# Ledger of designs, part 13: VH-VL binders against q9h9l3

Target 1, 176 residues: q9h9l3
Amino acid sequence: PRKMVAIDCEMVGTGPKGHVSSLARCSIVNYNGDVLYDEYILPPCHIVDYRTRWSGIRKQHMVNATPFKIARGQILKILTGKIVVGHAIHNDFKALQYFHPKSLTRDTSHIPPLNRKADCPENATMSLKHLTKKLLNRDIQVGKSGHSSVEDAQATMELYKLVEVEWEEHLARNPP
Short names: E, the ipSAE of ESMFold2; O, the ipSAE of OpenDDE; V2, 0.75 times the mean of E and O plus 0.25 times the DockQ between their complexes.

## First folded at step 7 (VH-VL; framework fv_nivolumab)

Design j28
Fold by ESMFold2-Fast, scan of step 7:
Structure j28 (fold): chain C 176 residues (1-176), chain A 122 residues (1-122), chain B 107 residues (1-107)
Amino acid sequence: as target 1 above (176 residues)
Amino acid sequence: QVQLVESGGGVVQPGRSLRLDCKASGFTFSSYGMHWVRQAPGKGLEWVAVIRYDGSKTYYADSVKGRFTISRDNSKNTLFLQMNSLRAEDTAVYYCAKGSYRYDSTGYFDYWGQGTLVTVSS
Amino acid sequence: EIVLTQSPATLSLSPGERATLSCRASQSVSSYLAWYQQKPGQAPRLLIYDASNRATGIPARFSGSGSGTDFTLTISSLEPEDFAVYYCQQSYNWPHTFGQGTKVEIK
C-alpha cells in the first residue's frame, strides 16, 4: 500500500506590507503521528510580519533556521510518491512552491463525509480546530500564542483516518 | 500528577565537573522543551539552558556557554545538565523546569522541580 | 538580552491591602510575560502566564495586565500566605530572562 504522511506549514508575511505568505515552519508526521520532519525555515525575503497570533513564530525562531532552498529539498524528498494529507493543503503547497499530484493529495477541508460526521454542511469549508473538537473531542490552537504545526499535522492525520476507508473507495471509483 | 525530581547536586571544587539529572513523570516528556534555571544564595532567578522536545536544538545563557551541556533521554523521561569547569559563581540551587508550550522550546514554566544545591568551593 | 526591571524592590503592606507590582522590559516582549511567586526554601510557583492568564489553581485575587514593555501584577487583597518574593519572566526572545524580584513583606 501507498505510504501516507500529514503536513502542516506555518507562514509569515513578506513582500509589500507583509502581503506575501512565505514558509517559516513545516511539520510532517507519519500515519501513527510520529514526527518525520519539523524545522523552522528562513524565508529568502525579509520578514515584514511574523503573524505570531496564528503562526506562533517570533524572531528568535529564525535563529539557526534552515534556509528555504535546503528545507524545500528535504520536505519534497519526504512527500514525493506518498499520499499527503493536509487541511486547506493548497496553502502549504503554494508556500513550498510545489505541485503534488491530485491523486495522492487528501485535503481534510474538502472531504464531504468528514463534514457529515461533524454534523456540518457537506460542501462547507470547516476549520481544523472545529473538526478536531467535534470529531476527536480535542482542543487545538488554544490561546493567543499561535498554532503548533506538529499538533495540527497530527490532528489532520487522525481526522483523515476517521473517513479513510470510505474516501479511498470513493476516489478509486471517481479518480480526480 | 506532574513531577520533576532533580538529583546530582553536591559540593565540588573549582575546575571540577558535576552532572545533574531531572526525572520527569505525569506528562508526555517527549512533547515539551525542558529548561534549567538556577538561583544563587540570596539572589534572584537566572535562566541557564533549554533543550527542544526532540533533543535536536539547545540554547544557553552566555555565562555558561562552552562549559555546560544540556541533554535529554526521552526513553527514560530524564533531563541532564553536564557542568564542566565549575566556578564559585556557579554556586546555586538548580531547578529543572518544564516549558509550557507543546512542541515549542520557548515558554513560561508551568512546573518546577524541588531544586538541587550545587556548591563550588575549595 | 532583554532586561526586566521590577519595582519596587520591597513592598511593605498589611493583610487586606492591595499590592501592585511592576515589571518593565528593555524592549517589547509583546504578551510573552509570566509571573512567579517564591517562598523561602521552595521552588517558584507559576501565577500568571501570557501577561494576563491566571494559572490553574491560582486564586482570583491575583491578576496580570500589560503588553509590550510595561506589565503589572495585582493582588487585590493580600492574604497572609501572599507575603513572598515575586518574579516576572519573558519568553519572547533568547535568552529567556527574569526580573530581579519584588519582595512583598508584612509591615
Scores: ipSAE 0.360, ipTM 0.808, lowest interface PAE 3.3, mean pLDDT 91

Design j29
Fold by ESMFold2-Fast, scan of step 7:
Structure j29 (fold): chain C 176 residues (1-176), chain A 122 residues (1-122), chain B 107 residues (1-107)
Amino acid sequence: as target 1 above (176 residues)
Amino acid sequence: QVQLVESGGGVVQPGRSLRLDCKASGFTFSSYGMHWVRQAPGKGLEWVAVIRYDGSKTYYADSVKGRFTISRDNSKNTLFLQMNSLRAEDTAVYYCAKGSYRYDSTGYFDYWGQGTLVTVSS
Amino acid sequence: EIVLTQSPATLSLSPGERATLSCRASQSVSSYLAWYQQKPGQAPRLLIYDASNRATGIPARFSGSGSGTDFTLTISSLEPEDFAVYYCQQSYNWPRTFGQGTKVEIK
């Protein structure tokens, strides 16, 4: 069994004009894409903007949602000590108010070999949707009602697997 | 074409057990929450139970809690309802119903099966 | 649990008439309310979801409105196939609950 998981979070807008991104859903999958965690999360602050087109979060999801403090504890227990894969993962860690060691972090938006395989500039930040379509020939984030963090976490893990051997060898030769 | 087909209904005496199956086709079964809804003869609809798309979470109506168990086998596109300690008031047509939102157990029921009759009597 | 109360219990009308059905929730369900139609011997069929959106294939004569605790299903001009029982259902909280139903019958 690999000690590697993939994560994707959905955020809603809180604070003045909804400018603060607060955690509202988190999905974590294992190496094979099986769901380890998937909960709607109630922010401690009033939700000003659900950002439903992108987050997929609606007011009904907040009913009986897991409070942020409890969810954060559950999530951190799963992530601690594991290799965590994500796409633009710094946003997820910021929403979790969590620091994960860079040596155990894999960000599919910043892996040059992955962009190379997709015929994209190595230093460009490509969307998860674009990389998944180009490299896995799969459409994700379909429709206008928001994204699924489960689907995004699964796609992220599969993308990482395409470059895992090459990238882990690179990191072993160039440790942080 | 989405189809849900229930089976396993029949006549059973009070205190006994029965298992209902619901075979799904025409959609990605493993991506949707699934529900059981029942209807007593000549009465209205009563929500019974839900199971999340991955099988990890279940919720039950108070009337069946502790007696009924909802489960699923995503490899076989099949939903189950194990009914134990059956009572006369459990007599109803049992419908399998699909949750509307992908990877989400919230929402309305966009497709229903034809129903299977369970009669609990002596 | 959230209790949904439908009124009237029975609505006796003729083809061509307007039907107005009410559903009242014991607490706010925001806009997370659906309407289903059930004909004798058949499974329920989704008509309206999220208070006012018509499901695929549902004729324009069906419309839903309301939010919070008060909801209405309107059939602008009854066709013969519309004589059935109608149920409202909330998806706001667990457990999911249905109203007791309104029977629309021929006068």
Scores: ipSAE 0.113, ipTM 0.687, lowest interface PAE 4.7, mean pLDDT 90

Design j3
Fold by ESMFold2-Fast, scan of step 7:
Structure j3 (fold): chain C 176 residues (1-176), chain A 122 residues (1-122), chain B 107 residues (1-107)
Amino acid sequence: as target 1 above (176 residues)
Amino acid sequence: QVQLVESGGGVVQPGRSLRLDCKASGFTFSSYGMHWVRQAPGKGLEWVAVIRYDGSKTYYADSVKGRFTISRDNSKNTLFLQMNSLRAEDTAVYYCAKGSYRYDHTGYFDYWGQGTLVTVSS
Amino acid sequence: EIVLTQSPATLSLSPGERATLSCRASQSVSSYLAWYQQKPGQAPRLLIYDASNRATGIPARFSGSGSGTDFTLTISSLEPEDFAVYYCQQSYNWPLTFGQGTKVEIK
């Protein structure tokens, strides 16, 4: 069977008025929540807006940060051939400029059984923070200093594990 | 309750070495960056060094770079500072300080130890 | 290296008076500035982080303001236990730096 990892990325604003989202941190954890990868990543373009309230990224994180091209290569080596779990994971893949096979992708923002367990509408897109509080009784993304991609990746893996058996069975019967 | 307890301070001659330990309790040590901050007698605070939660990254003040080494043992909840080639100007109370952000070695210090005095004299 | 300059060096006041302490950075530190209180023989204690957020357990009489290069710590009405040395600290860039301190003493 294929190995499973969870990923969460943080983005900063580049381009005009900081409206372009560029990768600035990536965290990858294994099935048990152990950190496999956690690096600050230097975008190739000037950072206009650190978006620190959400990203947790500040200027000092960019000192000796891994250049985007090098980080991307490292990350893709970890993701290739594995089942990759994320929350609204299309944003992470877009920031990585990477296409991961849909058959090996699990997005906890689009798993109807998970929403059902949280007493939420099955077709709604619920935030990671809300699902984690409802189903794991844990507060993440607390305060004004930004999110931890490690914490978010760990929470995402734990959420997926709550529905893993039933969702993998569903995917086997209904391939994407 | 968060506690940080420093040990290893003492009187030492210039050019010698000393190791400081900081035992942490009351929080998940392996999730936080840890710092050393010093204060010379009657003077202000000076940041010395930081180590990331996983031990993978370290940063030093220019005054100690190449002479001091910060390290940690997450299995023992202990932070270390190995001080080599000590100089008279290294005389100070050395504080162990906890970084405030989980999985982030930057930021401010939410908890401090009591400090341990290092005196470098001829 | 970002230099933080605190003023005044010493502030002599009586209990009940308002204290206003300044910290000026040699270049912008955005809002990444903290304030600490230190009493003789004791470790520093966090008061304010990220310019204006009061740390857990810190009384409401302490407040912080400012951004960029100019920051202020205000103690609205001094209590006897507030007479101490106060330090500002920036976490905007490496190395981390502190101001030289402002001593608040009884008049």
Scores: ipSAE 0.595, ipTM 0.856, lowest interface PAE 1.8, mean pLDDT 92

Design j30 (at its last look DockQ between E and O 0.85; V2 from the best seeds 0.78)
Fold by OpenDDE, look of step 8:
Structure j30 (fold): chain C 176 residues (1-176), chain A 122 residues (1-122), chain B 107 residues (1-107)
Amino acid sequence: as target 1 above (176 residues)
Amino acid sequence: QVQLVESGGGVVQPGRSLRLDCKASGFTFSSYGMHWVRQAPGKGLEWVAVIRYDGRKTYYADSVKGRFTISRDNSKNTLFLQMNSLRAEDTAVYYCAKGSYRYDSTGYFDYWGQGTLVTVSS
Amino acid sequence: EIVLTQSPATLSLSPGERATLSCRASQSVSSYLAWYQQKPGQAPRLLIYDASNRATGIPARFSGSGSGTDFTLTISSLEPEDFAVYYCQQSYNWPLTFGQGTKVEIK
C-alpha cells in the first residue's frame, strides 16, 4: 500500500485588496499523526490581509518564514507518490499552485460514508470542525487564535482512518 | 495538572557557563512552544527565548543572542537553557514558561515554573 | 522592540476598592496583550489574554479591555489576595516584551 499523508494549509490575502489567497503555513502529518512538515511560508507578494481570525497567521509568524518557492519544493517532495488526505483539499493545492493526481487524493469533505457516520447528509459539505466534534469528540479551531494547520491535518487523517477501508474499496471499484 | 520544575541555578563567576533544566508534566509537552523568562532581583520580567514545539525554530532576546541556547528533549519532557559567557547582568530568577497555544511559538505564558536563581558574581 | 509602559507605578488602595491599571504600547499590538499577576516570592500567573479574555480559574472581578496601544486591567473590588505586582505583555511581534509593572499595595 502507498504511504498516506494528510495536509492542511493556511492562507493570507495578497494583491490589491487582499483577494488573492497565498500560502502562509503548511502542515503535513503521516498516518500516525506525526508531523512531517510544518512551516510558516512567506508569500512572494506583500501581505494585505493576514486573515488571522481564520488562518491564525500573525505578522510575527512571517519573521524568518520560508520563501514560497522553497517551501513549495519541500512540500511537493513530500507529497509526490503518496496518497494525500485533506479537507476541501482543492484549496490547499490551489494555494500551493500544485495539483496532485485525483487517484491519489482523498478529500474528507467529499466522502459520503464519513458524513453518514456523522449523521449528516451524504452529499453535504460538512466542516472539518463539525466532523471532528461528531466523530472524534474533539474540539478544534477553538478560540480567537485562528486555526492550527497541524491540528487540522491530524484531525483530517483521523477522520479518514474511520472510513479508510470502506472508501478505499469503493475507489477500487470506482476509480476516479 | 501542569507542572514546570526548573533546576540548575547557582552561583557562577563571570565568563563561565551554566545549564538550566525544566521538567514539564501534565500536558503534551511536544505540542507547545516553551519559553524562558527571567527576572533580575527586584526588577521586572524579561523574555529570554522561545523554542518551537519540535525544536526546529528558536528566537532570542538581543541581550542573550550568541551566548544562550534554548533546546528541548521531547522524549524527556525537558527544556534546556545553555548559558555561556555569563555576565553580572544575567543574574536573575529564570522561569520556564509554557506557550499558550498548541503548535504556536507566539502567544502568552499560561503556566510558569517556580524559577531557579542564577547569580553571576566575582 | 515594542515598549510597554504601565501606569501608575504604584497603586495604593483598600480592600473593596476598584483598581484600574493602564498599559500603553509604543505601537499598535492589536489585541495581542496579556496581563499577569505576581505575588512576592511566586511566579507570575496569567490573568488575561488577548486583551479581554479571562484565563482559566481567574475570578470575575478581573477584566481586561483595550486594543491597539491602550489597554486597561480592572479589578472591580480588591480582595486581600489581589495585592501584588501586575505586568502586561505583548505577543504582537518579536521580541516579546513586558511592561515594567504596576504594584498594587494596601493603603
Scores: ipSAE 0.854, ipTM 0.938, lowest interface PAE 0.6, mean pLDDT 96
Fold by ESMFold2, look of step 8:
Structure j30 (fold): chain C 176 residues (1-176), chain A 122 residues (1-122), chain B 107 residues (1-107)
Amino acid sequence: as target 1 above (176 residues)
Amino acid sequence: QVQLVESGGGVVQPGRSLRLDCKASGFTFSSYGMHWVRQAPGKGLEWVAVIRYDGRKTYYADSVKGRFTISRDNSKNTLFLQMNSLRAEDTAVYYCAKGSYRYDSTGYFDYWGQGTLVTVSS
Amino acid sequence: EIVLTQSPATLSLSPGERATLSCRASQSVSSYLAWYQQKPGQAPRLLIYDASNRATGIPARFSGSGSGTDFTLTISSLEPEDFAVYYCQQSYNWPLTFGQGTKVEIK
């Protein structure tokens, strides 16, 4: 049986006017929601905009943050060979400068059966917050302190479990 | 209702050790960073240490680094402070304080215990 | 480290008066500043977080303002229970630091 993990990342603004998204936090949880990895990550470029309202990242978090190169190595060791679940996960992989095999990738923002369970259009992109509230009766991303990648990764795994049997069967019949 | 109860304070000689405990209830202990903050008699507040929600990271004030160790047991909802090589300057009321943000050791102290007095004197 | 300097050291006022407490940081702390109240023989209580947000259960007469280096706690009309020591605390950078306190006492 292939092991499954969920990942979520938070990004800050680098580059001109802070428009480039750079990795500043990454959290990985196992199938049971236990934290396997959770680090604040120092981007290789100067941070222009912490985006704290959404990212939850403040200057204090960057004190002794793990340099991007080291963090990336640690994260990739955890992801290798595993089914990786995320929400809009292409953004996370882009920030990691990493490509995970499509056959081992599960994106809760793009699973029609999950949308159907939420009584949403099957091809719509639904927010993690909305799906979590509707299907799990839990509030995430509460308050003005920004998102928690631990909380978001845990919610993402629980959402996938709701459709895991159906979606894994679908993928077996329709290999990506 | 959130509750933090410290224990383990007392009078000790310089150079000796003491361990403080803080029992927590009324919140998901394993989701929050936990702190120790101390107050010398008649003085202001001094932050001492923090431990991350999962126990994997700690940070200390320079005045205690190398002598004090913060730890936690999430299965028992308990925070600890091991204080070694105690000095007269460590005499204070020690407060257990809950971090305000889930899965984040930064921020503020939204709940405090009543404190336990540590007196270091010869 | 970031030094927080509170003024005045002591504020002597009567119930019903407005209290204005100042906290100045040695460098910018953005909005990452809290205020605590401590009554004799008690633990501190969080009043204000992120410069201006009231903590749970804090009466509306308490308000906070400021950003960067200059912060203010205002008590619009002092009640008898408000005579206490007040501390500011920054969470912008390690180590976390407190101001030295402002004692608000009855005239």
Scores: ipSAE 0.655, ipTM 0.875, lowest interface PAE 1.6, mean pLDDT 93
Fold by ESMFold2-Fast, scan of step 7:
Structure j30 (fold): chain C 176 residues (1-176), chain A 122 residues (1-122), chain B 107 residues (1-107)
Amino acid sequence: as target 1 above (176 residues)
Amino acid sequence: QVQLVESGGGVVQPGRSLRLDCKASGFTFSSYGMHWVRQAPGKGLEWVAVIRYDGRKTYYADSVKGRFTISRDNSKNTLFLQMNSLRAEDTAVYYCAKGSYRYDSTGYFDYWGQGTLVTVSS
Amino acid sequence: EIVLTQSPATLSLSPGERATLSCRASQSVSSYLAWYQQKPGQAPRLLIYDASNRATGIPARFSGSGSGTDFTLTISSLEPEDFAVYYCQQSYNWPLTFGQGTKVEIK
């Protein structure tokens, strides 16, 4: 695979009133959008709220899900040393209890040139769904069965590729 | 219009091999888990195997594990079932079935092919 | 494996009558139970998914209910085209399993 991957995670609600976001699925794709990793993940805490409308996670997915500790190890092996692309990626890293170097992190929710191409305010946080529709003419996250982390990771990589050259040059001049 | 068309069925001797094909159209094949379900003459339905949308994960019924291999070619919208070491009890109509959820092999079957008959006899 | 037991094996009724079909799971499948209809020489057709949701194009006379281990398919008033074999299927755990079927036949 290339030195660049895109990640998207789905979280379920755990803890008091389901307010804690716990990892329940992770998808990682390579530069061309091919899936490198896609597993349902069993949180170590009791699931209070599946958040199915957004996460796409159902009880049946948890029956044979990979335990969090094992999944985390597998995911970190893939991410380590690579440029990791995501959308609002801080949420994914928080759910993974992981700190990825800022110099190797690309967040498509905070790339001003990407918003500019979409005719959106450069410093606004735009949704993945909006950017994908505007720039790729593709509808994602449709229906009421929840989001697909695979679809979201693929869209995120394609969006980054639209500004990759410009943004990598910017980062070389303005290191994180 | 979703369509699944099975082929490759026929009569074979015990211990031999057969490959079944299922050609899909009318949906994004590479986004869905695909299944094989069989039905012995006059009997009920038996789930055989599943393959994930990307081809990287498979699961089998114990009755066929180690003998059957499910595979797919997403560039050709085609699902396969390689059946080795066939036994008389493998005689059945084999149905290709589409998983209902995008990027999710867990679910019900929203579309089925018309089936192809495999007869294993000596 | 999760075993699904359907009852009765055969249900003999006349058009216009109500049909009630049972499916019992050997362990809880939550609500992850589907119902299929199969006519002779044809592939199965999805009727109900996730215990109670009617599939697209399925007439309102078909309804599903239940959760956990006990599920029911109800046909409120049998039409001539409803005489067929009905199968339940669980998608809760691997391997996926079907019930043995209930034949609804004309009296």
Scores: ipSAE 0.649, ipTM 0.860, lowest interface PAE 1.6, mean pLDDT 92
ESMFold2 (binder alone), look of step 8: mean pLDDT 94; pTM 0.955

Design j31
Fold by ESMFold2-Fast, scan of step 7:
Structure j31 (fold): chain C 176 residues (1-176), chain A 122 residues (1-122), chain B 107 residues (1-107)
Amino acid sequence: as target 1 above (176 residues)
Amino acid sequence: QVQLVESGGGVVQPGRSLRLDCKASGFTFSSYGMHWVRQAPGKGLEWVAVIRYDGYKTYYADSVKGRFTISRDNSKNTLFLQMNSLRAEDTAVYYCAKGSYRYDSTGYFDYWGQGTLVTVSS
Amino acid sequence: EIVLTQSPATLSLSPGERATLSCRASQSVSSYLAWYQQKPGQAPRLLIYDASNRATGIPARFSGSGSGTDFTLTISSLEPEDFAVYYCQQSYNWPLTFGQGTKVEIK
């Protein structure tokens, strides 16, 4: 079987009025939650809005941050050929300007058995914070200093592990 | 209750080596960057070194680069500073300091140890 | 490296008076500046972080302000326990640096 990793990215606002989301941090953890990658990433465009309340990114983090083109290459080498777990993961792939095969992608925001375990409708879109509290009895994204992408990636992997056997069986019988 | 306890300080001759330990408790040690900050007698504070929460990255002040090595053992909640080729100007109280942000080695220090005195003297 | 210059070196004041301490950076540190209090024989204690945020348990008489290169720590009304040395610290760039300290002493 292929190796599995979980990813979470943080974005800052660039472009006119800060409306463009640009990658500013990426964290990748392995199956056991150990960190494989965690770097602050310098967008190629001027940062207009750090979105600190959500991203946890401040100007200090951009000092000696890895340029986008270099970080992207490092990240893609880790993701290629692996099963990649994320929450609303299409946003992370868009920020990376990367296509990952659907057959190797697992999105914890769209796994019906996971919602069922959380006593939520199968068609509901649940936040990572809510699912983690309901199913793991753990608070994440606490306080006003922003989210930790390492913490979010770890929580995402643990959530997926709760339904891994069931969901992999489903995907084997119903390929995406 | 967060506690940081330094040990290993003492009197040592120039050119010799000394290792400082810092035992942490009351927080998830493996989630925070850890720092060493020193203070020479009657002088101000000087930042010495940092180690990332996972031990993967380190950074040093130019005054100690190549002579000091910061390391950590997350299974033992312990931070280390290996000091080689000691000089008289390394005489100081050495403080273990906790980085304030989870999974982020930048920032300010929310907790400090009591310090351990290192005297480099012939 | 970023040099932080604190002024004055010594403030001689009486209890009940207002203390105003300055910290000037050799280049912009944005808002990435903290203030610490140190009493003789003790480790430093965090007072203010990110220029203006009071640390947990720090009395309301302590306040921080400023951005860029000019920062101020204000103690609105000195208590006997406030006579100590105060240090500013920047976390904008590596290496992390501290000011040389301002001693607040009894007149």
Scores: ipSAE 0.308, ipTM 0.771, lowest interface PAE 3.3, mean pLDDT 91

Design j32
Fold by ESMFold2-Fast, scan of step 7:
Structure j32 (fold): chain C 176 residues (1-176), chain A 122 residues (1-122), chain B 107 residues (1-107)
Amino acid sequence: as target 1 above (176 residues)
Amino acid sequence: QVQLVESGGGVVQPGRSLRLDCKASGFTFSSYGMHWVRQAPGKGLEWVAVIRYDGTKTYYADSVKGRFTISRDNSKNTLFLQMNSLRAEDTAVYYCAKGSYRYDSTGYFDYWGQGTLVTVSS
Amino acid sequence: EIVLTQSPATLSLSPGERATLSCRASQSVSSYLAWYQQKPGQAPRLLIYDASNRATGIPARFSGSGSGTDFTLTISSLEPEDFAVYYCQQSYNWPLTFGQGTKVEIK
């Protein structure tokens, strides 16, 4: 009985022309959708582009934000040894500058049975918003005010639970 | 239907304390940041304090920092404002206001209570 | 803190006329600006959020525009119930701040 969590991160633009994606919020929920971690995170570099339409992050969020080094340590302690669920999760791990074992990683953007249940091509990469609407009949990421990483993490966990039994069986027979 | 109902206002002497309550209904209280906004008689609106959806983070206007404490009880759908060391300039109608963004303490106030009057007078 | 300055302080108009209210920020608030209406003895009511989005149930005669430091609330044709005080509010940075209000009164 290994513990399972879902994660979603928000990134802002740093570096020249804001092209570097730096971690600025991280939310982690447990199997039941309860929040285990939710912090705004202050990048060590100057923020050039808040990317607010997608990230939901504004200057006011940085006032009480946790410095990157401290937040990273807190997050890694929660993730280590657990099955971590995410959507296009490689982006989150890159922002965290972290490697999580593939055997303990579940990416809802690359689970063929999940796409099949949503009447989508099995090998297509579908957005979290689309899968959540099709399979959970719930609207997320609504409007131009940006995404909620808590809602995204909760939706990601609920989506994984729809295919958990069959996908874990598949992984047991076809280890990564 | 969303409702916010304040209580606890009244007349109090300078230097005393008062607690305001705000009972919420019609939305998932534990998912939204909650604010207190006040308005002195005949004056404009002044933001006072915010508390995050889970109760773990608070922020205050400089005018009340160290004297006022915002808190919440998510199991009872209730927001509180503990006001200590009250001054004549704290006289105002105090509004309970709901943050508009789920799991975010920022934003606009999509719903307001009716307000409760606090008068600090000798 | 970000200071919001509303102008004019008082706008005296007749029913049927257009009202144009301005709100200027001391520094950029991007599009994180809301407008509220307040009638005597009542709580404020949200009209416009994110500079230009009309809140649910708000009549089409109300519109908002602007970005950065200069914002406008327009009431295309005043109805009797529109005579009230209007406040702008920024949510770009802490502390949250309001303008001092514009009173729209009958001429």
Scores: ipSAE 0.454, ipTM 0.835, lowest interface PAE 3.0, mean pLDDT 91

